# Ledger of designs, part 211: VH-VL binders against Cytochrome c oxidase assembly factor 8 (COA8)

Target 1, 167 residues: Cytochrome c oxidase assembly factor 8 (COA8), of Homo sapiens (Human) (q96il0)
Amino acid sequence: APERGAERRDTAPSGVSRFCPPRKSCHDWIGPPDKYSNLRPVHFYIPENESPLEQKLRKLRQETQEWNQQFWANQNLTFSKEKEEFIHSRLKTKGLGLRTESGQKATLNAEEMADFYKEFLSKNFQKHMYYNRDWYKRNFAITFFMGKVALERIWNKLKQKQKKRSN
Short names: E, the ipSAE of ESMFold2; O, the ipSAE of OpenDDE; V2, 0.75 times the mean of E and O plus 0.25 times the DockQ between their complexes.

## First folded at step 20 (VH-VL)

Design mk4 (from mj1 with light chain Y100W; framework fv_ebronucimab; at its last look DockQ between E and O 0.42; V2 from the best seeds 0.68)
Fold by OpenDDE, look of step 20:
Structure mk4 (fold): chain C 167 residues (1-167), chain A 124 residues (1-124), chain B 111 residues (1-111)
Amino acid sequence: as target 1 above (167 residues)
Amino acid sequence: EVQLVESGGGLVQPGRSLRLSCAASGFTFSSYTMNWVRQAPGKGLEWVSEISSSGSRTSYADSVQGRFTISRDNGKNSLYLQMNSLRAEDTALYFCAKETPFDYLWGTYAFDIWGQGTMVTVSS
Amino acid sequence: QSELTQPRSVSGSPGQSVTISCTGSSSNIGKGYDVHWYQQHPGKAPKLLISGNSNRPSGVPDRFSGSKSGNTASLTISGLQAEDEADYYCQSYDRRLSGWVFGTGTDVTVL
């Protein structure tokens, strides 16, 4: 009996984006969509003379990105699993097999699937509300720190101009 | 209760390998950057390594760069430190430390939760 | 090796005020990176005492205060108590090391 290779349940690997930007790049890079989250990761450039405030901003952006990647990776896995379970359950209730006579995967009609989507959205409503709240909070903080960094940069430019006038 | 519990320490010979584990409980482990910090007997604290919440970013102290590997399994609420090519200077109590939540006002990060540590002794 | 220098020991009588200095360089404290402080009792894990130069976490007594000026941060313990006998460590980020750095530690003794 051929040992059916245990399909290693791809636990969502900690999505180390294999995308490596060129080492000499002075810009942020956008990677391909992650296979689990479908979100494009951003590789943030680190300036040689990064200020502590710029570092805080970069770290916040990176953490927010990782948070988003994890949320959507988990959400998409949950969705896919529950969708499959729903389809199987409904087919079984109808006395239908998981495969058609042609060997294709049996599917439900659009109306039946609409019920699944409605139920899924209802079930996950609170989760989405918390996500949205935290998303806004994080983005507000990012914007706030962007403002601080902008002010710091202006101030540093002014100081440099004053020093050049004094010499 | 928020807790970190280190394990895997012991007596090893120079050049050998050891893997430390840290089990997290009482908080959303996957949301936080984690660190390893060590303390040699009768000495101060030394930062060893950091790993981001997703594990996508890692950093190491120069003293362990190329020998140690930090990793995490968020599904198991576990942090790991693979230590290769161990030296006598690696003899220390190894702490697992959690980074603070992001301070939205000041953007400060510190280590708010620490384990009790696991002792690693490298001796011939 | 620690990039932050602390006095080896500081002592005071109960009720007195003691100050621990933490001196860095232009690559850490002097660059403007935040300083954190930890308390460590013998045989115990470090405890966060001060975050971000002067912020006190919940449960930390108000007799602990932090400040920073130039390349030096300071932890002040006012109204020194017997329970304050411990090792104290400052922490900051160092841009040259691309990582965290701790101070050399200070042993605080209550006389």
Scores: ipSAE 0.832, ipTM 0.944, lowest interface PAE 0.6, mean pLDDT 91
Fold by ESMFold2, look of step 20:
Structure mk4 (fold): chain C 167 residues (1-167), chain A 124 residues (1-124), chain B 111 residues (1-111)
Amino acid sequence: as target 1 above (167 residues)
Amino acid sequence: EVQLVESGGGLVQPGRSLRLSCAASGFTFSSYTMNWVRQAPGKGLEWVSEISSSGSRTSYADSVQGRFTISRDNGKNSLYLQMNSLRAEDTALYFCAKETPFDYLWGTYAFDIWGQGTMVTVSS
Amino acid sequence: QSELTQPRSVSGSPGQSVTISCTGSSSNIGKGYDVHWYQQHPGKAPKLLISGNSNRPSGVPDRFSGSKSGNTASLTISGLQAEDEADYYCQSYDRRLSGWVFGTGTDVTVL
C-alpha cells in the first residue's frame, strides 16, 4: 500500500514507539530503539521521482520492519507475562506470599526457574522456527527487489548517456 | 471463516461526527495493511484511507484529509474510521478492505477481502 | 479527483466476449503502476478478479483475463454467463495523489 506524501507520523497503539523524523528529510533515518522490541526503526525517504519498482521495495522494507518489531514486542511481553504467572503459580503451590519479608517481589531460585525456561523454550520453539523461515523469505525478497532496482537504475543511466551522445 | 464486518453507520446531521468499526476474523489481522473505501449511492468506488499493519503509517484521500482519522487495535482485531465535520458529500456505503499478502515475485498489492459495508447518510 | 476512465456500460449475449477498457494517465497506469480489477454484484461488496494486470486469484473462472499496454488496461470476459452481469472497477495507484484510484465503473449486461 503506497503512502501519501513525504510527511510521516508514527502511530502505533501497541508494539512500537513514537518517533517523528524531520518533515523534509532527504535521507533514510535510523531512530532510537523501540521501547518494546528493542529494535531501531528505519524511517524511509520518499523521493519525488520514485519509480513504481522503488516504491514496491520501500513498502516491502517498511512492512518487514513493522512485522519484525511486532514479533519481538509480542515475544518480550509474552515472556514477561508468562514468567510472572509461573512464579506466582509456584509460590501459591508452596503456600508462599508474593512479597518477601523485606517487601521485594518473591522469586524462585535458579533451579526452580530452570523449569520455566525449559518450558518456555519448548513452547516457543516452533514459533521461532516459523519466524526464522519468514525472516529468510522476507530477506530474500528484499534482496531480489534491490537487484531489480539496481538494474532499473543502470538501464536508466545507459539511456541518459545514449540521449546525451545523440544531442 | 474469513470475514470483515463493518458497523457504526447511520443518519447524521452535517458537521457532526461518526465512528465506523470493522471487526476482522479468520486471518492474522496484525499482518496486513487495511483500507477504507466508500461508494456514494449510484456511484463508483472511492478510496478513503489506509493504515499499515502496525498502525504506524496512515494516509488519506484529499477529500477527507484532516477530517477523518483511521486507526486500528490489533489486540481486538478491529479497524476504525473516526469521521468528523461530516458533509453531505460523505454520504456513502463504507467498506473496509484487506490488502493482499506481499507478492514475492511481482510486489503487487490488491484488496482481496472486503466487508459488506455500513451506510452513512449525512443529511439535514 | 482523478479517476481511471471506463466505458459506462457494455453488453453481450451468453457465450460472447466483452472487453472493458481502463484508461489512466502518466501519474498512474502510464507511470507503470499495476492495475487490479473488481467485480461487484448489486447490493454486494466488490470481489477481486484480477491483480497485477493479469493474475487471476484462485477461484476466479478462466474466462476472466486482464492485460495492460501503455496507459490502458483491459479486462476481457470470454464466454459470458448470466452471473457475470455486474459492475466492474479497475484500480491503480496514483503517484501525484499518493493514493489509490478506482475507475469510473462499467455496468456489464448479459442479453
Scores: ipSAE 0.689, ipTM 0.883, lowest interface PAE 1.1, mean pLDDT 86
ESMFold2 (binder alone), look of step 20: mean pLDDT 92; pTM 0.945

Design mk5 (from mj1 with heavy chain L105I T108Y; framework fv_ebronucimab; at its last look DockQ between E and O 0.39; V2 from the best seeds 0.68)
Fold by OpenDDE, look of step 20:
Structure mk5 (fold): chain C 167 residues (1-167), chain A 124 residues (1-124), chain B 111 residues (1-111)
Amino acid sequence: as target 1 above (167 residues)
Amino acid sequence: EVQLVESGGGLVQPGRSLRLSCAASGFTFSSYTMNWVRQAPGKGLEWVSEISSSGSRTSYADSVQGRFTISRDNGKNSLYLQMNSLRAEDTALYFCAKETPFDYIWGYYAFDIWGQGTMVTVSS
Amino acid sequence: QSELTQPRSVSGSPGQSVTISCTGSSSNIGKGYDVHWYQQHPGKAPKLLISGNSNRPSGVPDRFSGSKSGNTASLTISGLQAEDEADYYCQSYDRRLSGYVFGTGTDVTVL
């Protein structure tokens, strides 16, 4: 009995972006696009005197980034898989092979592919709605924490100025 | 039901390696930062390691830095702790702990779900 | 490792109020990092009691309350019950360790 090769479900490898910013960097770094999500990862700088509020903001930004990377990696894999299945199914229905006489991968016309895109968007509509909702929620929270951090920094600067005037 | 189940504990000799596993169920495992916390017999809690939701970021306590490796497989809802160069001081009950969802108002993060732990004994 | 300091034991009679202190330093609680509290019964996993200094998760009785001032956090148990006999741990973040830190733990006994 031929050992059915266990289709390695290409679980999107947890793409640890191998991009390591220089250790002495005082800035956020943007990495190359991730292979699966096509999103550029940001490596957040950690200040030596990071406040608890700044840490919370950084953590929220980082978690949001990871959430976004995972969503699009999975979505792109799903899209690619379903697209290939659709093409194969349609070619089979037409009595066409997966390869042309020239040995090229057989493709569908733009109209047939439009049907796929419409069906895919319809099928994933709710998923995209939830994504958008959560994306807005996260970004609103990030903005809110950015405001808090800004206020904290202003307050700390004012306190330092007062202390310098008192000495 | 939300559950964490640790496994892989046992008796090992000093200098040996052991791999712990934690199986998650009842929640979206891939959305949460996970932690290992240990408790030596009759002692307090000690944080060991953290891994972000995607696994892209890891951190370790100084006591285990360079010896332990935290990892995760989100497709299997599993957390792992590879423990190398084990010492007698590593003898503990090892808990898998889930971080709370980020509080969008106050930014709280605590450990809301814990496993029952798996016992690791390092002895000659 | 820099641990948060807790009293070793606290005792009270049923119906009394007991307070557990958790003292940190300028690298953790004193820096303004949040404090969380856990309850652990013998042979059981820790349970989250208080998050973010004073927030009580759902299912935690209102007799548990948390506060923080300066370098010290406090857990108060009002109306002490027999079921409250357990170990209690505070937890925070330490910037010097770049990691989480737990308190030394407090054994609460109901007399």
Scores: ipSAE 0.849, ipTM 0.946, lowest interface PAE 0.6, mean pLDDT 91
Fold by ESMFold2, look of step 20:
Structure mk5 (fold): chain C 167 residues (1-167), chain A 124 residues (1-124), chain B 111 residues (1-111)
Amino acid sequence: as target 1 above (167 residues)
Amino acid sequence: EVQLVESGGGLVQPGRSLRLSCAASGFTFSSYTMNWVRQAPGKGLEWVSEISSSGSRTSYADSVQGRFTISRDNGKNSLYLQMNSLRAEDTALYFCAKETPFDYIWGYYAFDIWGQGTMVTVSS
Amino acid sequence: QSELTQPRSVSGSPGQSVTISCTGSSSNIGKGYDVHWYQQHPGKAPKLLISGNSNRPSGVPDRFSGSKSGNTASLTISGLQAEDEADYYCQSYDRRLSGYVFGTGTDVTVL
């Protein structure tokens, strides 16, 4: 399930300081692991002076996070479901119950589980190759836009210093 | 083949509620940000609301903030707009629209696929 | 409610060029946000013509071109054809409203 993004409140009208309450960060915020994906979401702060290029970077980061969260949430559910099905199938083949004498879920040993991991990886190989390709593309794009933002900020500082000296 | 189909429009009285649906097909719905855009009869386009690909981020035009709620069900390839406290000014043809993929070089995004719209008429 | 200003109508003969302006403010186009253009025939849904100020999506004829400078974006239709008769809308983002804004729309008539 996707998490709601960070909340912001800008209560000052104009010429008064912007309020930034303690429960909302004035910076990007890293939350606890998402229940389904096990990834820690970043909750992005949107500064009032955000440039259009900075907004593009933020949107790319937000979209990449949502893409990654959705992929792993789905893969974790599929993995968990297929793992249980594999265990139950192998236990039935051995003539064993689904639960131990104490009522706990029966499991397989590490060697037996290795067969599941190999089968799962093989079955999902193409999907994970596409994921890796897209992951690299997205991270290179993020790095590219981070560079663009850095150059924009340097240029703005240089223009500000030149204007100040000419005065 | 790639298609967005809106439904749920109709004639309602002011103050009442209506829920619009948009069914998507022919593309991976969960990968894209979705929008609602409306057009009053004989008038121009007005953006209404946006929802991110996972549904975790939403935004609204000031004219509908607090009255409309955008949502999505990626398992059903469906986008929704819950419209509460309807006013005569909400009378319009409502389109759902898909955002383009993020351009990794220039950062463009626009609305590349539109439905044909569903008419909402709010009158006494 | 912030809108981008467009001329109400423009017209031209087949083969001529027409230009549609889209004027915003320092909170939208003037701040540097991209401008997109849509074509809408009567009774039809809008169709994306130009994204990112000047990019033509696949299937859009070369006669459509876009540009942006300062607070103003322009859509130019070179070699006007009968099927170009439609309404045209620009769209951008407005930082003050934290949302998208559309232009007022331009009715293009082919004479």
Scores: ipSAE 0.704, ipTM 0.889, lowest interface PAE 1.0, mean pLDDT 85
ESMFold2 (binder alone), look of step 20: mean pLDDT 91; pTM 0.943

Design mk8 (from mj1 with light chain G30A; framework fv_ebronucimab; at its last look DockQ between E and O 0.54; V2 from the best seeds 0.72)
Fold by OpenDDE, look of step 20:
Structure mk8 (fold): chain C 167 residues (1-167), chain A 124 residues (1-124), chain B 111 residues (1-111)
Amino acid sequence: as target 1 above (167 residues)
Amino acid sequence: EVQLVESGGGLVQPGRSLRLSCAASGFTFSSYTMNWVRQAPGKGLEWVSEISSSGSRTSYADSVQGRFTISRDNGKNSLYLQMNSLRAEDTALYFCAKETPFDYLWGTYAFDIWGQGTMVTVSS
Amino acid sequence: QSELTQPRSVSGSPGQSVTISCTGSSSNIAKGYDVHWYQQHPGKAPKLLISGNSNRPSGVPDRFSGSKSGNTASLTISGLQAEDEADYYCQSYDRRLSGYVFGTGTDVTVL
């Protein structure tokens, strides 16, 4: 009996983006879409003379990105699983096999799938509301810290100009 | 109750390997950056390693760089520290520490939850 | 090796005020990185006392206060109590080490 290879349930690997930006880059890099979240990761540049405030901003952006990646990776996995279960359930109820006579994966029509999407959205409505709330909160904070960093940079430039005039 | 429970400590010989575990409960483990901090007997605290919430970013103290590997399994609410090429200087109580939620006003990070620690003794 | 220097010990009588200093360098405290404070009783895990130089978490008594000036942070314990006998550690970030750093620790004794 051929040992059916245990389909390693691809637990969403902690998606260490294999994308490595060039070491000498002075810019943020955008990686390819993650296979689970479909979101493009950003690799943040770390300046040699990063201020504590700039570090806080970078950390907040990185944490927000990781939060967003995890949310959509999990959501997409849940969606895919529930979609498959729905299709299987409906096909079974219809007395249809999982494969057509041509050997293709049996599918439901657009109307039946519309019911799934409606149900899925309804079921996950609260989850999406919390996501949106937290997304706005995080982005507002990022914007706020960007403003602080901008002010710090302006102030530092002014101080440097004053010091150059005094010498 | 929010808690961290370290395990895997013990007596090992120099050059050997050991894997520490930290089990998290009472909070959303996958949302927080986690750290290892150690304390040698009768000494102060020393930061060892950090891992981001997703595990995509890691950092290490120079004293353990290249020998230790921090990892996490968010599905199991577990943090790990693989310690290779152990030295006598690695003898310490190892704490698992959770980072505070991001302060949206001040952007401060501290360690708000600590485990009781697991003792690692490296001796010939 | 710790990049933050604390006094080895500080002592006071019940009801007195004691201050613990934490002195850093241009790569940590003086650069503007935040300082946190922890209390550790013998055989116990550290407990967060002060976050971000002066913020006190819930459940921490108001007799604990933090401040920062230049390259030095300070923890003040007002109205010293017997239960305050413990080791105290400051913590910050060091840009040269690209990591967190703790102070050398201070043993607080109540006389």
Scores: ipSAE 0.843, ipTM 0.942, lowest interface PAE 0.6, mean pLDDT 91
Fold by ESMFold2, look of step 20:
Structure mk8 (fold): chain C 167 residues (1-167), chain A 124 residues (1-124), chain B 111 residues (1-111)
Amino acid sequence: as target 1 above (167 residues)
Amino acid sequence: EVQLVESGGGLVQPGRSLRLSCAASGFTFSSYTMNWVRQAPGKGLEWVSEISSSGSRTSYADSVQGRFTISRDNGKNSLYLQMNSLRAEDTALYFCAKETPFDYLWGTYAFDIWGQGTMVTVSS
Amino acid sequence: QSELTQPRSVSGSPGQSVTISCTGSSSNIAKGYDVHWYQQHPGKAPKLLISGNSNRPSGVPDRFSGSKSGNTASLTISGLQAEDEADYYCQSYDRRLSGYVFGTGTDVTVL
């Protein structure tokens, strides 16, 4: 049978997925961007026949996603707060108000803001270095466990084939 | 010094509510899954609830599902257990417990740091 | 509601070896989930003794060892000492309950 007929998703009027194949696992689902981290969360499928090793992989992936979302939510918040404080400090030094004559929020030009961007990156270099190190460690572990799961599935198929021959 | 300190236990009548707290110090609280485990007087350990590091995923033992709510405030390094519709069989010493660090080789998760517990007694 | 089965009590003389069994079911130990062991002295919090069936955390004496085979895990205390007198609990994950389960507990007595 043609593969084009196997994927059935209703785009209109409902726009909802209707199918999880009986012979195939349901897939993980990717949600909308998180308001604070701007990252898209993965909603993990938990199959009925999940092995203990598969559970370890899923928990590792879930915890890595939570770690990543927490890091970027905090960095985005810190960036916004320090940016506003920098602008307020510079405006105060110039004797300017927090708003323009038109009532809009006062800002600094690109040259003035370059000092902030350089300072922010310098202050946070070590945090991003540790983040990158931990990201690579987590990614290596995920890849390692994905390989172990793949081998487990192959081994189980071979054992079932040998058992059926012997019985 | 790594430490977990529970509070909020006490004597309460059936049907009432209590909120337990667990204050964490000496480790990065927001990095770890946390659990509540209880022990009725003279009895063994019973797992109650789990909450993920961000607080986005929770799970509960069947005996408390729908009555207890686990939560955390990572800004205050605090774990909570809201216990509603309390029953006599909920009488126990309640421990908070931290899951072990991420194990890249074995993927093992065990409870490595425990508090001393807070006693909840549900009786008339 | 499901518990892992442990003997109620085990005893031994100082210097002897004792073994505590932990027997599960097809939804936990026999399915392949890890077994962890905790030691609890009277009036104290549990302490992690063995994780991942056989791994000994830092600070746990090497006289404590763990193993798992089939549906049974075992904790062995070699060279039994007076301070080992305590309750011991095994723990695993149970797929049917979608949660953790502890053993019934074993009271180790040093004669």
Scores: ipSAE 0.702, ipTM 0.889, lowest interface PAE 1.1, mean pLDDT 85
ESMFold2 (binder alone), look of step 20: mean pLDDT 91; pTM 0.941

Design mk9 (from mj1 with light chain R96K; framework fv_ebronucimab; at its last look DockQ between E and O 0.45; V2 from the best seeds 0.69)
Fold by OpenDDE, look of step 20:
Structure mk9 (fold): chain C 167 residues (1-167), chain A 124 residues (1-124), chain B 111 residues (1-111)
Amino acid sequence: as target 1 above (167 residues)
Amino acid sequence: EVQLVESGGGLVQPGRSLRLSCAASGFTFSSYTMNWVRQAPGKGLEWVSEISSSGSRTSYADSVQGRFTISRDNGKNSLYLQMNSLRAEDTALYFCAKETPFDYLWGTYAFDIWGQGTMVTVSS
Amino acid sequence: QSELTQPRSVSGSPGQSVTISCTGSSSNIGKGYDVHWYQQHPGKAPKLLISGNSNRPSGVPDRFSGSKSGNTASLTISGLQAEDEADYYCQSYDRKLSGYVFGTGTDVTVL
């Protein structure tokens, strides 16, 4: 009896983007789209003289990115699963097999799929509302910290100019 | 109730390996950065390692760099610390610690939830 | 390892005020990184006492206050109570270590 190779359930690998930016890079890098979230990860540059405020900003951006990656990865998995279940259920109700006579995966028509999309959007409406709220909150905070960092940099430049004039 | 419960501690010989676990409950584990902090008997606190919410970013203290590996399983609400090449100096109570939510005004991070710790003893 | 320097012990009578100092360097507190404070009773896990130099979490009494100036942070306990007998640790971030750093700890005794 041929040992049925245990399909290694691809446990969603902890999305460590295999993309490694060059070590000597002085800027942020954008990786390829993640296979689960379809979002492009950003690899943030860390300056040698990063201020505590710049660090806070970077950390907030990184956490926000990870939050987005997790949300969309989970949402896409849920969507794919529910879509497949819907298709199977509808085909069964129609007395149709999961495969066509040509051996292709049986699909539903655009109208039937429209019902799925409507239902899915309705079911996930609150989830999307909370996501949007939190997305705005996070981005507002990022913008706010960007402003603080900008002010800090201006102030530091002014202090350096004053010190150079005094010497 | 928000809780962290460490396990996997014990007596080991130098050069051996040990894996610690931390089970999280009462909060959205996948949303928080997690840390390991240790305390040698009768000594102060020492930060050991950090892992981001998704597990994509990790950092280590110099004392454990290259020997310890922090990981997490968000589906199981679990944090892990793989400890290899253990030394007598690694003898400590190991705490799992949760980082605070991001303060949108001040951007401060602290450890707001701690486990009771699991004891690791490295002795010949 | 680079540790933040705390006094080994501080003592006071009930109702008195005691202050614990936490001295860092230009790579941590002096760079402007925030300082956090933890209370640890014997055989217990640390408890967050002060976050971000002076912020008090919910459930922490108002007799605990934090401040920071230059390379030194301070925790003040006003109206010292018997229940305040514990070890206290400051915590910050060190840029040279690229990680968190704790203070050496202070044993607070109530006389």
Scores: ipSAE 0.839, ipTM 0.942, lowest interface PAE 0.6, mean pLDDT 91
Fold by ESMFold2, look of step 20:
Structure mk9 (fold): chain C 167 residues (1-167), chain A 124 residues (1-124), chain B 111 residues (1-111)
Amino acid sequence: as target 1 above (167 residues)
Amino acid sequence: EVQLVESGGGLVQPGRSLRLSCAASGFTFSSYTMNWVRQAPGKGLEWVSEISSSGSRTSYADSVQGRFTISRDNGKNSLYLQMNSLRAEDTALYFCAKETPFDYLWGTYAFDIWGQGTMVTVSS
Amino acid sequence: QSELTQPRSVSGSPGQSVTISCTGSSSNIGKGYDVHWYQQHPGKAPKLLISGNSNRPSGVPDRFSGSKSGNTASLTISGLQAEDEADYYCQSYDRKLSGYVFGTGTDVTVL
């Protein structure tokens, strides 16, 4: 059978780190933090005898990881952009420049920055509520399929024992 | 309206390259695995390539491996197929297709939304 | 490489039942992978008809049913209607090819 898709890496421009695990790894393993999301990706082992049910579980875990990485990469980018825009807008309202006389970026005091954090959380509340709901749904489904795979493996071992005794 | 619109097809000579695009609308494009499927005139369907929701995982049919490259830009809701070293047997109507969301009970994946296709003709 | 084998054509009169077979191998249907069915009218894109062997998506009439056993899946159209005249394709996953595989296609004719 070809190793199509098993040890493949890609050059994706964002979301998931371009990490290349050893080609003949027999275990899942955790790679370095992704540049954009700051989350550590799991690199999944694909066994040669993977069952259709095991493939479904692996695809669910892979898609959940990609979904999670994309969400946090986008949120980190949005947070950074809106933070700078907030600071710029408040400095402009005060009639101040974007840089101090020393050339450093001008900042706002802690109370003013607290206003930004409150506004950002309020603005993004619904998005984070849907993220949390979907995160729990995905993790419940992963647990459900892990149970199905565990039962399949137990039944396969019992069938193997029955074959050995009959031989 | 959920929609996929392919473009970039045309008549090209063997050995040349062509880039297909697929514009998605009406759904969260970045949430779904995407596929290219082709159909030669008067023939059946042939799967070509798959790309994961983030773009980090790809796979290809043996007939196009090494010549075609699937990619996506989730910021533009767009799917692409770069087709190099084209051959006469690549002549087909090329569809982009969206995989269904994961069914949390049964784990099924099928192609639920298809574009109308863009025609690629490779002849001398 | 591997295609799923379907009859080239089947026919039936309005109101009859017709069944389309889809036969694979131990690397696809016989391994236990799901089978999906698509309907394609002339000049149109395929439409998902059955997913996961037997599940009907929203908007698909209940006269369409699917099943799978061993290396073979079946699509049954009960109460055949004129608009059911189309090409039908099965689809599965093949572990050796590490990719999707479609059936050869079946032309359904309503007499």
Scores: ipSAE 0.687, ipTM 0.883, lowest interface PAE 1.1, mean pLDDT 86
ESMFold2 (binder alone), look of step 20: mean pLDDT 92; pTM 0.945

